# VHH binders against o75319: the designs that were tried, part 86

Target 1, 181 residues: o75319
Amino acid sequence: GNHIPERWKDYLPVGQRMPGTRFIAFKVPLQKSFEKKLAPEECFSPLDLFNKIREQNEELGLIIDLTYTQRYYKPEDLPETVPYLKIFTVGHQVPDDETIFKFKHAVNGFLKENKDNDKLIGVHCTHGLNRTGYLICRYLIDVEGVRPDDAIELFNRCRGHCLERQNYIEDLQNGPIRKNW

## First folded at step 7 (VHH)

Design g37 (framework vhh_4orz_3)
Fold by ESMFold2-Fast, scan of step 7:
Structure g37 (fold): chain B 181 residues (1-181), chain A 120 residues (1-120)
Amino acid sequence: as target 1 above (181 residues)
Amino acid sequence: EVQLVESGGGLVQAGGSLRLFCAASGFTFSDYAMAWLRQAPGKRREWVALITSGGRTYYADSVKDRFTISRDNAKNTVSLQMNSLKPEDTAIYFCAAKYWPLTYGSYDYWGQGTQVTVSS
């Protein structure tokens, strides 16, 4: 139904831009129909997302939606000027190579087309934490050559919450680099 | 010229089944994710099912366990098997294609749609 995702209220709506990158992470925005179950301070609609990013003096140039569902909001709820990419991922499992490839290619394409501006890539799953943090860190490690521990620390600090899934953390620290992107 | 042509729609009683087909031409079909979306009268277009270029499948909660999407790359065809149909499944069903990393948001290519009507 219009049930709010489990623990969704426990997470900060939007993190800070990750310095030295174009990434910003956030939890899934909830369309207007969910607002009847939320206090005004708890609301985080697509419009609220853009307002909070503007309050940080940042601008979104791309949203990458990692949720497995379309029920929380629709692409039509976003400004037409901001590209939206859906990459379907299931929770709990480390994203597969096809998913990692799509994420890396989308990021690289955005960066190539936006070399003359400073617009951000917004990434979210349900809580903006595990799948989101994994794919951002995987990109930084595999493409940018960042040390795994440094990537994880940077994400945790900027998101305001630490990656929770031990299998994701283990894969980032000790797993193979995925170079076929 | 890119073309997506749907077929298989029709009138069916609640609890019945239909199989929709989409024939694609004019692009490298195997590189594209293929999707089915539907639009009921007075409602926004809603996503139903998607099959990736690699063959992974994803379904809307409302159709999970009832609908099955599949593809045949040799024939450039995607199909949707719809079982246990409900009156609320009544809609025009659209076939759509997208190439993930180069297209953001909306689908690259759309069919004209095929009508599915489920009577009680």
Scores: ipSAE 0.000, ipTM 0.128, lowest interface PAE 16.4, mean pLDDT 86

Design g38 (framework vhh_4orz_3)
Fold by ESMFold2-Fast, scan of step 7:
Structure g38 (fold): chain B 181 residues (1-181), chain A 120 residues (1-120)
Amino acid sequence: as target 1 above (181 residues)
Amino acid sequence: EVQLVESGGGLVQAGGSLRLFCAASGFTFSDYAMAWLRQAPGKRREWVALITSGGRTYYADSVKDRFTISRDNAKNTVSLQMNSLKPEDTAIYFCAAKYWPLSYGSYDYWGQGTQVTVSS
């Protein structure tokens, strides 16, 4: 089971901080055991993640892992100073209200506890795109009152890749505000 | 006032061992990753070993299985146990500290260095 996730190599490892927010999105880091299947320039370990964020003059204060698996890396592969939260999210389907509420609660809690610093909330799924982009945009729309098209454009620009799943885009643009707040 | 003070350097014969120490003060030591880097005359500084705040260790390929980095948070010290020393290990060894996130080449605080000389 050490196969690289499908299309994982097609995506940039880490996006840029979304201006005006505490969010940064990235694809799933792969622990050292995966590196024998990767060229040096393709490697993206947990250590590589933190080095790349530091090179942007940013600092990570929380990781939210949206994958439905534990096979790619373990929480103990991360620095002890950075909290890790797992929200098991099934791909393909728009996340349910319970998942959306858990994400909102985690973000709100982090922001209240980190009022005196500028640390980022790192969010990832397998590719750091569809589930990741949906939940970040849903937060911006529902909690911060951002227009759906503006939230999507901001995410796409900062991630360096556009949201791909039409049902996710449709829900963000035309779906109801989730009032689990 | 942040200080990192190295000790334990000296002259040793090839195949011998040395233990380097770094005493830290002026910051919350337990929150920082600690590293050893070295610089030979006329060469660029190179990273040797790193220990995270959580105790995870990383080593350069050139020293892997010969060197061991460890830390003592109660005493604010980091140490480097160097075994099977080779003439190529001759360098000034620097202690460095980095708040996570870290990189092998960029650190927040540096010591003054301690000389290690390995004779053939």
Scores: ipSAE 0.000, ipTM 0.113, lowest interface PAE 17.4, mean pLDDT 86

Design g39 (framework vhh_4orz_3)
Fold by ESMFold2-Fast, scan of step 7:
Structure g39 (fold): chain B 181 residues (1-181), chain A 120 residues (1-120)
Amino acid sequence: as target 1 above (181 residues)
Amino acid sequence: EVQLVESGGGLVQAGGSLRLFCAASGFTFSDYAMAWLRQAPGKRREWVALITSGGRTYYADSVKDRFTISRDNAKNTVSLQMNSLKPEDTAIYFCAAKYWPLIYGSYDYWGQGTQVTVSS
C-alpha cells in the first residue's frame, strides 16, 4: 500500500534558509491520508511546511518538487499564491544535464521576477537531502562560482543533515561545470 | 561605464569605529545586491556583508553584531558601519555589485578598494 517513505522520519522536516541565497530545503510533505500512520509530532503536511517556514520569519515564493512520484501530496494542497514546479528526478543517479538545466532556468527566472522581495525557493525530494542538495550545490558551483566544498558545507549546515550519496558528492567536487547560458 | 568608488577608509585604534561608503554609477543600482569583501595582505578575499535589492542583510560570523550594512537607492550608495574594530579587521575593503542576490561566487562589478588599518 501507500507507505511512508523509508527513513522519512529520520530527517528534520525543514532546514534553515541558506544565508546569502534564496534557497530553503525540506523533506517531502505528506498529505492528510498519511497522518493515520504518524504520531501527531511526526506529521508534516503541506500546511505544516508553510507554518514552519513562517515560524522562521521566511516566506515561500516557489516550490520545486524533485520527487519521481506524485503520491505524497498534490499541488492543490498548496496555497494558490505559491507557484509549484515539478522536475521528475530519478533517485540514486546523478541528475542528467537536462534536469540540471531545468533547475537552473527555474531558479534564474524566479530571481529575476522577485528582485523586489526576499521570498524563498523551496526545494525538496523525498528526504530533502541528496537530489535536493545536489541541485542546489550544482547551481551555486556552476552559476555563482562557489567552491564545491563551501557549497556542500553550507547546504549540510542549513539542512541539518549531510549529503549521503558519495556519487553526488564526487560529481560536485570533481565533475564538469554544466554551463548553459 | 560602470563605476564603484569606495571612501571612508583610514587608520583607527582598536575598539574604534569607521564608516565606509561606496558610490555606484553606470547601472540600475536598485536592481543589484551590494556587498563588502575584504582582503588582508597574503590572504584570500573574504566576504563581509551583503544587502539585497529588497534590503535583507547578511553578515559573516566574524563581523556579526559589530558591522552594519545599509543602502540608499536615491543616492546610489551602500555603506558599512564598522564598530568595535579589531587588529584582525585590517584589510583592503572592496565594494561589489551582483545582479543575483547570492553571497558566494562571482560579483559582476568591483570597486578598487579602500584601506582600513586597525592598530593595537
Scores: ipSAE 0.012, ipTM 0.371, lowest interface PAE 8.7, mean pLDDT 89

Design g4 (framework vhh_4orz_3)
Fold by ESMFold2-Fast, scan of step 7:
Structure g4 (fold): chain B 181 residues (1-181), chain A 120 residues (1-120)
Amino acid sequence: as target 1 above (181 residues)
Amino acid sequence: EVQLVESGGGLVQAGGSLRLFCAASGFTFSDYAMAWLRQAPGKRREWVALITSGGRTYYADSVKDRFTISRDNAKNTVSLQMNSLKPEDTAIYFCAAKYWPFLYGSYDYWGQGTQVTVSS
C-alpha cells in the first residue's frame, strides 16, 4: 500500500547530527509511489534523504531501519555504497533486550570499521522519534555512560521533536542498564 | 603499559596563550580519538575538545574559536593551543583517549592532568 503513515507529515524529515556522536535521526523515507499523495515540499524519498544529509555537509555510512514493515521503501532504493540494516521493532512497546543488543552490535561494528572517517549512522523508524530515540539514547546510556536526562535532551534537541512515549522515557530514566558489552 | 603524559601547563595572564602537549604510548595511537577535558576548582570535569582518528575536530562552545586541538600520529602526540585565555579557563587539563569518538561517556585512558592558571 501507498497509505502515508499516520502523522508522518507532522515531523521534520531529518534532524541534525547529534554533536560528539555518529548518530543522525530521520523519519522513514517514502519511495516514489507515495508521492502522488504528497505536495512537492512534503516529499521525502531515499534520494531526498541523501540530499538533505549532504546539505548539512555530512555523509551516511550506515542506515539502520527500525520499522516493522518494508512497504515504505526497499534497500534497492538506497545507494549500493551505503550499508542497510533492518532491525524489526514493534511500535509502542519498549524494544526487547535482543533488539537492543542487535542495535548496539551494529553501532559498535560500524564504529570499528569507520574509525578513520566521519561517516554517520542514520537511524529511523516511522517518525524517527520514539523507537529511534529510545535505541540511540539506550546506546548512549548503556555503552557511553551518558546520564539518561542528558541523552534524552541531546536527542530531542537534535531531532527537533521530543520523545513522546512515556513508557520509553520511563525505561530510559529508571530501567536497568542492559549490560552485554 | 599505556601512558598519557601531559605538559605545557603553567601560569599566564588573561589574554595570553599556552600550548598543552600529551605524549601517548602503549597503544595504537592513530586508532584512537584524543580529547582534552578540564576540571575547575569546585566544579565537575567538563569536555573541552576532541580530535577523531580521522582528524575531525570538535570544541565546547566556551572555547570555540579560542582553542585548537591537533595531533601528530608520527610522534604519538596531541596538542591543545589555547589563545585569548580567560580567568574562567583556570583548571587542571586532562588528556584522554577513546576508541569510540563520542563526546560523552567513558574514556579508555587518562593522563594525570596539568594545571593551567589564568590570572586577571
Scores: ipSAE 0.014, ipTM 0.357, lowest interface PAE 8.0, mean pLDDT 89

Design g40 (framework vhh_4orz_3)
Fold by ESMFold2-Fast, scan of step 7:
Structure g40 (fold): chain B 181 residues (1-181), chain A 120 residues (1-120)
Amino acid sequence: as target 1 above (181 residues)
Amino acid sequence: EVQLVESGGGLVQAGGSLRLFCAASGFTFSDYAMAWLRQAPGKRREWVALITSGGRTYYADSVKDRFTISRDNAKNTVSLQMNSLKPEDTAIYFCAAKYWPLWYGSYDYWGQGTQVTVSS
């Protein structure tokens, strides 16, 4: 059903754009049916997401949804002008190579098609933290050559919350670089 | 041939100002994000400021409100106005260019650097 995800209320709805990148991270938006279980100040619908991005003087050009469910909101709740990509990613486990490569391909494709604008890639999982932070940091490390600790620090600062899962942090710091052309 | 050539560095007293310039050639300047990075002796290179192809600017916390990055696409130049300089701003300042993807920690082209020395 329409059960609010565990600890969802504990997280900032949307972070800041990560400087020098096209990434912005946020927690999963919840469609209107969830609002009966939320105080007005706790609501974070797809509409609220776009309003908060606009308030930062930013514009979304792509949403990458990493949740392993479609119960929280429908793609139809998003503006038709914003592409939506679903990458089903299981929580708790470090994302597999296939998931990492799909994420990298989507980011690379968006950036090639959006060279003439400054639109953002919005990335979310349930809390916009562990799976989201892992894949963004993995991209920065593997594709951009950023030092792991610098990528993690940048993500934590901009998201407003630190990556929590030790296995994710360990993989980013000491794990192998995932190579694809 | 791609070239980035920095100028404007020098010696300045604490509290003073300097303006750095970077002249770019050999690529379509207006398509590139431009950045300034610095490296003090014995330290890692650190990012200072970035201006996107669209003109949006970003700054490291250590220089925010003191430094201003700007670009002139007609002249293929990027500039860094440095105000209220501190001894800890002493470093070699590098101009860098990034086409795609946009990230201040990874750059396609680099200049040779220009020395900035701030005396107490």
Scores: ipSAE 0.000, ipTM 0.188, lowest interface PAE 12.8, mean pLDDT 87

Design g41 (framework vhh_4orz_3)
Fold by ESMFold2-Fast, scan of step 7:
Structure g41 (fold): chain B 181 residues (1-181), chain A 120 residues (1-120)
Amino acid sequence: as target 1 above (181 residues)
Amino acid sequence: EVQLVESGGGLVQAGGSLRLFCAASGFTFSDYAMAWLRQAPGKRREWVALITSGGRTYYADSVKDRFTISRDNAKNTVSLQMNSLKPEDTAIYFCAAKYWPLLFGSYDYWGQGTQVTVSS
């Protein structure tokens, strides 16, 4: 069978919506084949994701999957009505400018097409923390002019876990603003 | 020409109420999030309330349960109902519009502001 990602059980499944934004962060959902290695209260399938979002009186309009693999779940496991975007990112490395641009473009496009609703952009990597938090904070800093420490604090509070990777934190605080064309 | 014009400010006693209005023109109002921000004497401008293009509302903790933001897309107006006013609410209140509805991000358009003075 399939192995559960290291430390995956240590993280809350879904954070809270980041107030004043359309972002919500979560850890990777695991398809049914993983459930035999999990207690019922540890299960977090694609269906569980949508149920937890609904319990918060929120609705997903886009999922951005930042993992480098598709072994955890397939896009076909998601409702057809919710767009899915895969951006392959390698763990431990600060995402490159091309990856940052792809993320920003997807977010901007979603917001433009969803002006008449309040649907959320769901973002996840394996733990929904380092790559996820980096790209969300990078968007807030570069596009919306949020102060780096404020962006990081907002993400940490809403996710329920603090960004762990020092290179990601350092880039957010002191790195250059990445300009879109 | 983009314009945001505030009205409804004035002097009120503590515990009283005021309703602020903002009339918008020169852009597609229904596509924008609308916000109220305030600047008290000697302090930085702070965010008070925001209503998204879809109608979802957000409030600063200092005004939660006392203020209500609403919008009328047919009239291109946003309003702020202010109840249980306190001397600490004394400020110039600004209407602002933004395409992306982020609380502490930049705004695309600003009004000139309307003075609210709450006396003890």
Scores: ipSAE 0.011, ipTM 0.306, lowest interface PAE 9.1, mean pLDDT 88

Design g42 (framework vhh_4orz_3)
Fold by ESMFold2-Fast, scan of step 7:
Structure g42 (fold): chain B 181 residues (1-181), chain A 120 residues (1-120)
Amino acid sequence: as target 1 above (181 residues)
Amino acid sequence: EVQLVESGGGLVQAGGSLRLFCAASGFTFSDYAMAWLRQAPGKRREWVALITSGGRTYYADSVKDRFTISRDNAKNTVSLQMNSLKPEDTAIYFCAAKYWPLLWGSYDYWGQGTQVTVSS
């Protein structure tokens, strides 16, 4: 239902663009029906997301939604000009190879279609931290050749919160490179 | 004791170049990310460039394509090559170190800064 996700208020709404990449991470926006349970300064609707991105002098070109639910907001709540991609992921477990492949394919496709602009890929799960950070870092490590500790540090600094799931951190640092695309 | 000692600052004409050096001692240099930050008169301190323990580099938009950060782990130094200097680059430049395995918070060590003045 209309229950605010646990600890959602503990996280900054939107991080900063990750320098040298097209990524920006944020927590899940909550549609208008959730505002009755929020103070005005706690609201973070889809509209609020786009306002905060604009305040950073950035522009979204794609949103990748990693949540397992559609209860928080609907694609129809987003501007028609911004593509939306849903990749269903469950929390707590490291995303499987199929999920990693889908994420890599979406990012590569966006970058090929957006060579002549500087629009960002917005990535979120519920808190914009663990699943979001894992998949962004996995992309940087596997596709861009970034060292695992460098990828994790860059994400943590730009998101404004450190990855919390030790199994995710351990997979990034010591796990195999995923060769699926 | 930990020390970061900057050198290479000075007066230069607009369009000129300077190379700043930071000599580190008292810690295991290769375990630290190294950064350059600057503070101009009447302005807040701003981050300029970072090089990770692994050698990955990041730059502020205002200096991208003009400045290059590099490190020499054998000599415990980090350097900043500054090309196409502008009057707006006038500032005190600080070297800072961040212990890489601790991925959060402020820099662990700071130098005292070196003055860079770019005349029009």
Scores: ipSAE 0.000, ipTM 0.122, lowest interface PAE 17.1, mean pLDDT 86

Design g43 (framework vhh_4orz_3)
Fold by ESMFold2-Fast, scan of step 7:
Structure g43 (fold): chain B 181 residues (1-181), chain A 120 residues (1-120)
Amino acid sequence: as target 1 above (181 residues)
Amino acid sequence: EVQLVESGGGLVQAGGSLRLFCAASGFTFSDYAMAWLRQAPGKRREWVALITSGGRTYYADSVKDRFTISRDNAKNTVSLQMNSLKPEDTAIYFCAAKYWPLLYSSYDYWGQGTQVTVSS
């Protein structure tokens, strides 16, 4: 029954930690009911996510889920020790200021609570690319003072795929900073 | 030893101008983003302006078109040109430095601050 998200198979499951940051990006994990439509090497469950993070000698301390749906996996499929935050973000549109604020607040709160460890903030949308890359880059630009082109290049390199959505790229490069968040 | 030393603060009448300087030492200045923050009497510290290692500038709405942040990597200096000063700009102004990319702290280094007082 369950349909695989369009183009989901085209993307690497998990990127690499973005050096000098606590961010790691990945595509949406799919619960076991989706595995009937996948070859064994295509499977990427919540368990597979944590196994791949561990294989990189990293540890997740927070997952931020940017999808506008709950159909792909349940928060209960995640380890009890890892906080899960849902920020419902519509695809195609540049995220609004409220969404950007929620993301920045969550990241800042995590960093304050985790200053004595090196745990990662895992961020995903459906493909772990456009909404995910936008919000991570927006944080780096607005909060960390990174040049837009440098933020985008760092994200693209570490994710293993380039941001595709031109309106997102345009907003990052030429849009106003979202200050006082 | 890392040091950020502010100068240029003082008393000025409304409508006047001041230029603040921050001299940095003990780190590779050109690799760091530099910021100015201020704390008004009885208020929380607020961000005013930031210049990235790549030279891009950002300003709080309250100071846009009045303040200009700039840097001189050859001299390890960041400056804040403050024009059309208002009594509401009265605050202690702090210089701060941050290595990019770095997300586990707000700023790596802070100066001791310099007082700016704007009279009506």
Scores: ipSAE 0.005, ipTM 0.144, lowest interface PAE 11.7, mean pLDDT 86

Design g44 (framework vhh_4orz_3)
Fold by ESMFold2-Fast, scan of step 7:
Structure g44 (fold): chain B 181 residues (1-181), chain A 120 residues (1-120)
Amino acid sequence: as target 1 above (181 residues)
Amino acid sequence: EVQLVESGGGLVQAGGSLRLFCAASGFTFSDYAMAWLRQAPGKRREWVALITSGGRTYYADSVKDRFTISRDNAKNTVSLQMNSLKPEDTAIYFCAAKYWPLLYRSYDYWGQGTQVTVSS
């Protein structure tokens, strides 16, 4: 369909860079065909995403798309110079170990290739909140040794919205560290 | 030389079934995620199903519960079992491969496609 995702308008389009990291989180951009269903101030296209990142004096070097669908925008709507990675994730349940592994490998690979610049890893699901926040926090906890509550607080502050799914929060706070990735 | 060769397409009546196969060669098949995409006349190419290197499967809403993707790493094949076919499923079906952790917008390898035609 070309219907606006449920609650999509309730969230800020793009957060701030998470200080000390290369992450920035945002909600799914919507291609031009959705704009007839949106007021001008509600539009958030792929072009709008890049404009908002530039307004923060930041530059995207990678987009990781965690949505299950490609109906909202197509990879070809993005600049060819910015790599795009699709990791299909199911909502509501904590991402599985294979998904976590793929996310960590993508981030680690990006960081190795971008040691000499400060380009950002942009991460989004539909709302840029639960799946997005979980995987970013999981990376910070497992790979960078950040305390769970600190990772969650940093994400919430920079995204401008708090993680909503209790099972995600509980896994981050009390779940096992996936150290083999 | 990398090759993906599709087979199993054809003509079928609505409500019927077909099984598509994709034979892969020239790369380490077990390391790649494998996908099926389709392109109907006058429409953009759309994603149908994906199976990861670890065997996890994902489906487009339009085919969920009707199509099943599977792989056989010993034979370097991926297959798509299509049940309860509808005229709307008429398209050229493409096999595609994606290595992880490559950071691309596109699939790494594509087949040439196989025609599926569903009559009412």
Scores: ipSAE 0.000, ipTM 0.173, lowest interface PAE 14.0, mean pLDDT 87

Design g45 (framework vhh_4orz_3)
Fold by ESMFold2-Fast, scan of step 7:
Structure g45 (fold): chain B 181 residues (1-181), chain A 120 residues (1-120)
Amino acid sequence: as target 1 above (181 residues)
Amino acid sequence: EVQLVESGGGLVQAGGSLRLFCAASGFTFSDYAMAWLRQAPGKRREWVALITSGGRTYYADSVKDRFTISRDNAKNTVSLQMNSLKPEDTAIYFCAAKYWPLLYKSYDYWGQGTQVTVSS
């Protein structure tokens, strides 16, 4: 249906590029049918996403959608030149090893194919915070060797909101490194 | 031509120490993060330690407090000091180079590996 996700309006639409990385995080874009329930300044459509990325002097090369639904927008609402990848991720619980592996594989494949450009990997869940922040930080920790607290701080600062789920934070700080190298 | 050449491997008794060296050539060493990975018989390759271009170090839980990674930019070398060795540390150890902080799973350059065998 056309119901706005709970607390969606509480979050900044799009963060800043995470320096030293190709990641940018944002909340789920909402297709035009949702605009009747939003003030003009609250609208964040797929088109609005690309306009905001351009305003930062950045370019998207991949979108990874971590939501467990497609009711918010369709892949067809995105430019044909930007690949779209869906990884169904249930909220609340720490993503399983298969989900983590799929995310890492997608990121690594994009980076290999985009060596000659500086295009970004856009990652979102519903709010662009918990599932999104977990998987980005998990990648930085496991693949890039970033210290957990440094990864979390970098994500929080660039997203403009702090990771909220304590179980996600605890897994990042104290959990094992997932060796899917 | 880019090359990474490992040395310092060998046979050692449990509780002993070994120091591995990796000599790098053909690229701007100081711009790269350097890593050690290992592969034991019948197992997947495992990351062991990483030192960034700025000198920050990271370790796998299995080797933390026992292994120390360091680098010498003047000599284009990275080394791994291995203390309190266990039979479980037996593996071929690989040196690898990665342009840091780029996010990419594959290392840019790899050595051929050096065998470390720890007897009980």
Scores: ipSAE 0.000, ipTM 0.127, lowest interface PAE 15.2, mean pLDDT 86

Design g46 (framework vhh_4orz_3)
Fold by ESMFold2-Fast, scan of step 7:
Structure g46 (fold): chain B 181 residues (1-181), chain A 120 residues (1-120)
Amino acid sequence: as target 1 above (181 residues)
Amino acid sequence: EVQLVESGGGLVQAGGSLRLFCAASGFTFSDYAMAWLRQAPGKRREWVALITSGGRTYYADSVKDRFTISRDNAKNTVSLQMNSLKPEDTAIYFCAAKYWPLLYASYDYWGQGTQVTVSS
């Protein structure tokens, strides 16, 4: 039994697709070894993730994992048909330009390969909120020209939880646009 | 040369219907998401509807259940069927295209617009 991440149970497992985008955000799935510390209704395994996405009549085409650990689940726990990308991000710090570039490059590459379908880019960190929301909003602001407050509002509404880290919000609202994609 | 050419605009009475067309040329139409946006007198430009390359459709709340977007890849056209028109729908309607099916901003190509006027 591994330790359940702090406050992980406080968050909705999967948000809704962000309308007009390919993004869907969720909290980190937990492999079978964690289920001994969870009630049945609290379980959110990789299988549960795909079941919840299908319940929304959506399909995942890519998972971007922003956690700084491999302990919660393994890529091998995912269907072989869904590409998995790991971008190690440190919690609490605004992601650096290299990390932002890697995220933008992955998103743009997926969209080029998937222009003939409507598959989603699933993005998660531990809670699917701060690092996840920052990078999705940064993409919308820098690449799509969305106003910062509109990007944040859209993410908050679709995730079902508001971005919590004030330094992330401040960077999105008042920081420079990064055209590195 | 890339071109998006709107047609079908005009004057219609409240409660009536109108169908807009956009003819696209100069790019691989089937690879692009297509959208309709409008700008009413004294208001900011707003997104109305989008259809992805895969055919999925999205609508603004103000037009939901009244407007229908569709595309014909064989003819390189996108259309907007507008029903139950209201005076508040009076605007210049723009056709726009983007390679990535993302939100309103960062469209790759724009039409010149077509005027829709809804009278009382």
Scores: ipSAE 0.000, ipTM 0.262, lowest interface PAE 11.2, mean pLDDT 88

Design g47 (framework vhh_4orz_3)
Fold by ESMFold2-Fast, scan of step 7:
Structure g47 (fold): chain B 181 residues (1-181), chain A 120 residues (1-120)
Amino acid sequence: as target 1 above (181 residues)
Amino acid sequence: EVQLVESGGGLVQAGGSLRLFCAASGFTFSDYAMAWLRQAPGKRREWVALITSGGRTYYADSVKDRFTISRDNAKNTVSLQMNSLKPEDTAIYFCAAKYWPLLYGRYDYWGQGTQVTVSS
């Protein structure tokens, strides 16, 4: 069936923009067919996402979807003007080097094409927390030279929830920098 | 040859003001984010302010509402207006440039620094 993801209701829909970056993190939006299982205040559709971003006086220029499924919403549910990129990631495991490099390449390409504006890169997995936080922090550490603890603290504060998976945190703090493109 | 040349530093009394300038050459200035960082005696270098190529500004909490960063793309300059200076603002101030406008990351180009001393 068409069931809402486990613990999805436990998380804030959208975090704050990470200051000094183009990143904003959120949980997976759910298309209209899921709304029959949600109270009005629990709904978070693709339209609700864009309304919440606009309420923060921000604008999305790219969505990176890290979920392993396409059942929660379709790219066609997004505004035609906002590019959508799917990077399939499995939960629980630290993303592999290929996934990390795809993410870095997408971010670098967006920044190159959007240097004349301040549009955001929206990143989500199911909860917008572990895979999302890992890849954002990995980018800041490997590409921008941010200290791991600073990257994690910035993400946690802006998302409004702390990274939960110890293996992800340990890899960010003590793992190798991924330099091969 | 890329150069960033700072000016405007000096000795000022607490409560006073200084304006720092950075003249850039050797790269396409308008494409780069520009930043000011400072290093106080015995402390690590810390970020102070950044202005993006598009003109968006960011400030460290310690200087917010006291310092203003601005740029002039026609003159290839970035400036830092420092008001209500405190003894703890005493530091060497560095101009830096980076292509991607992320606060905490590595910078592509650095100036040599200019000394600011605030007396009590």
Scores: ipSAE 0.012, ipTM 0.337, lowest interface PAE 8.8, mean pLDDT 89

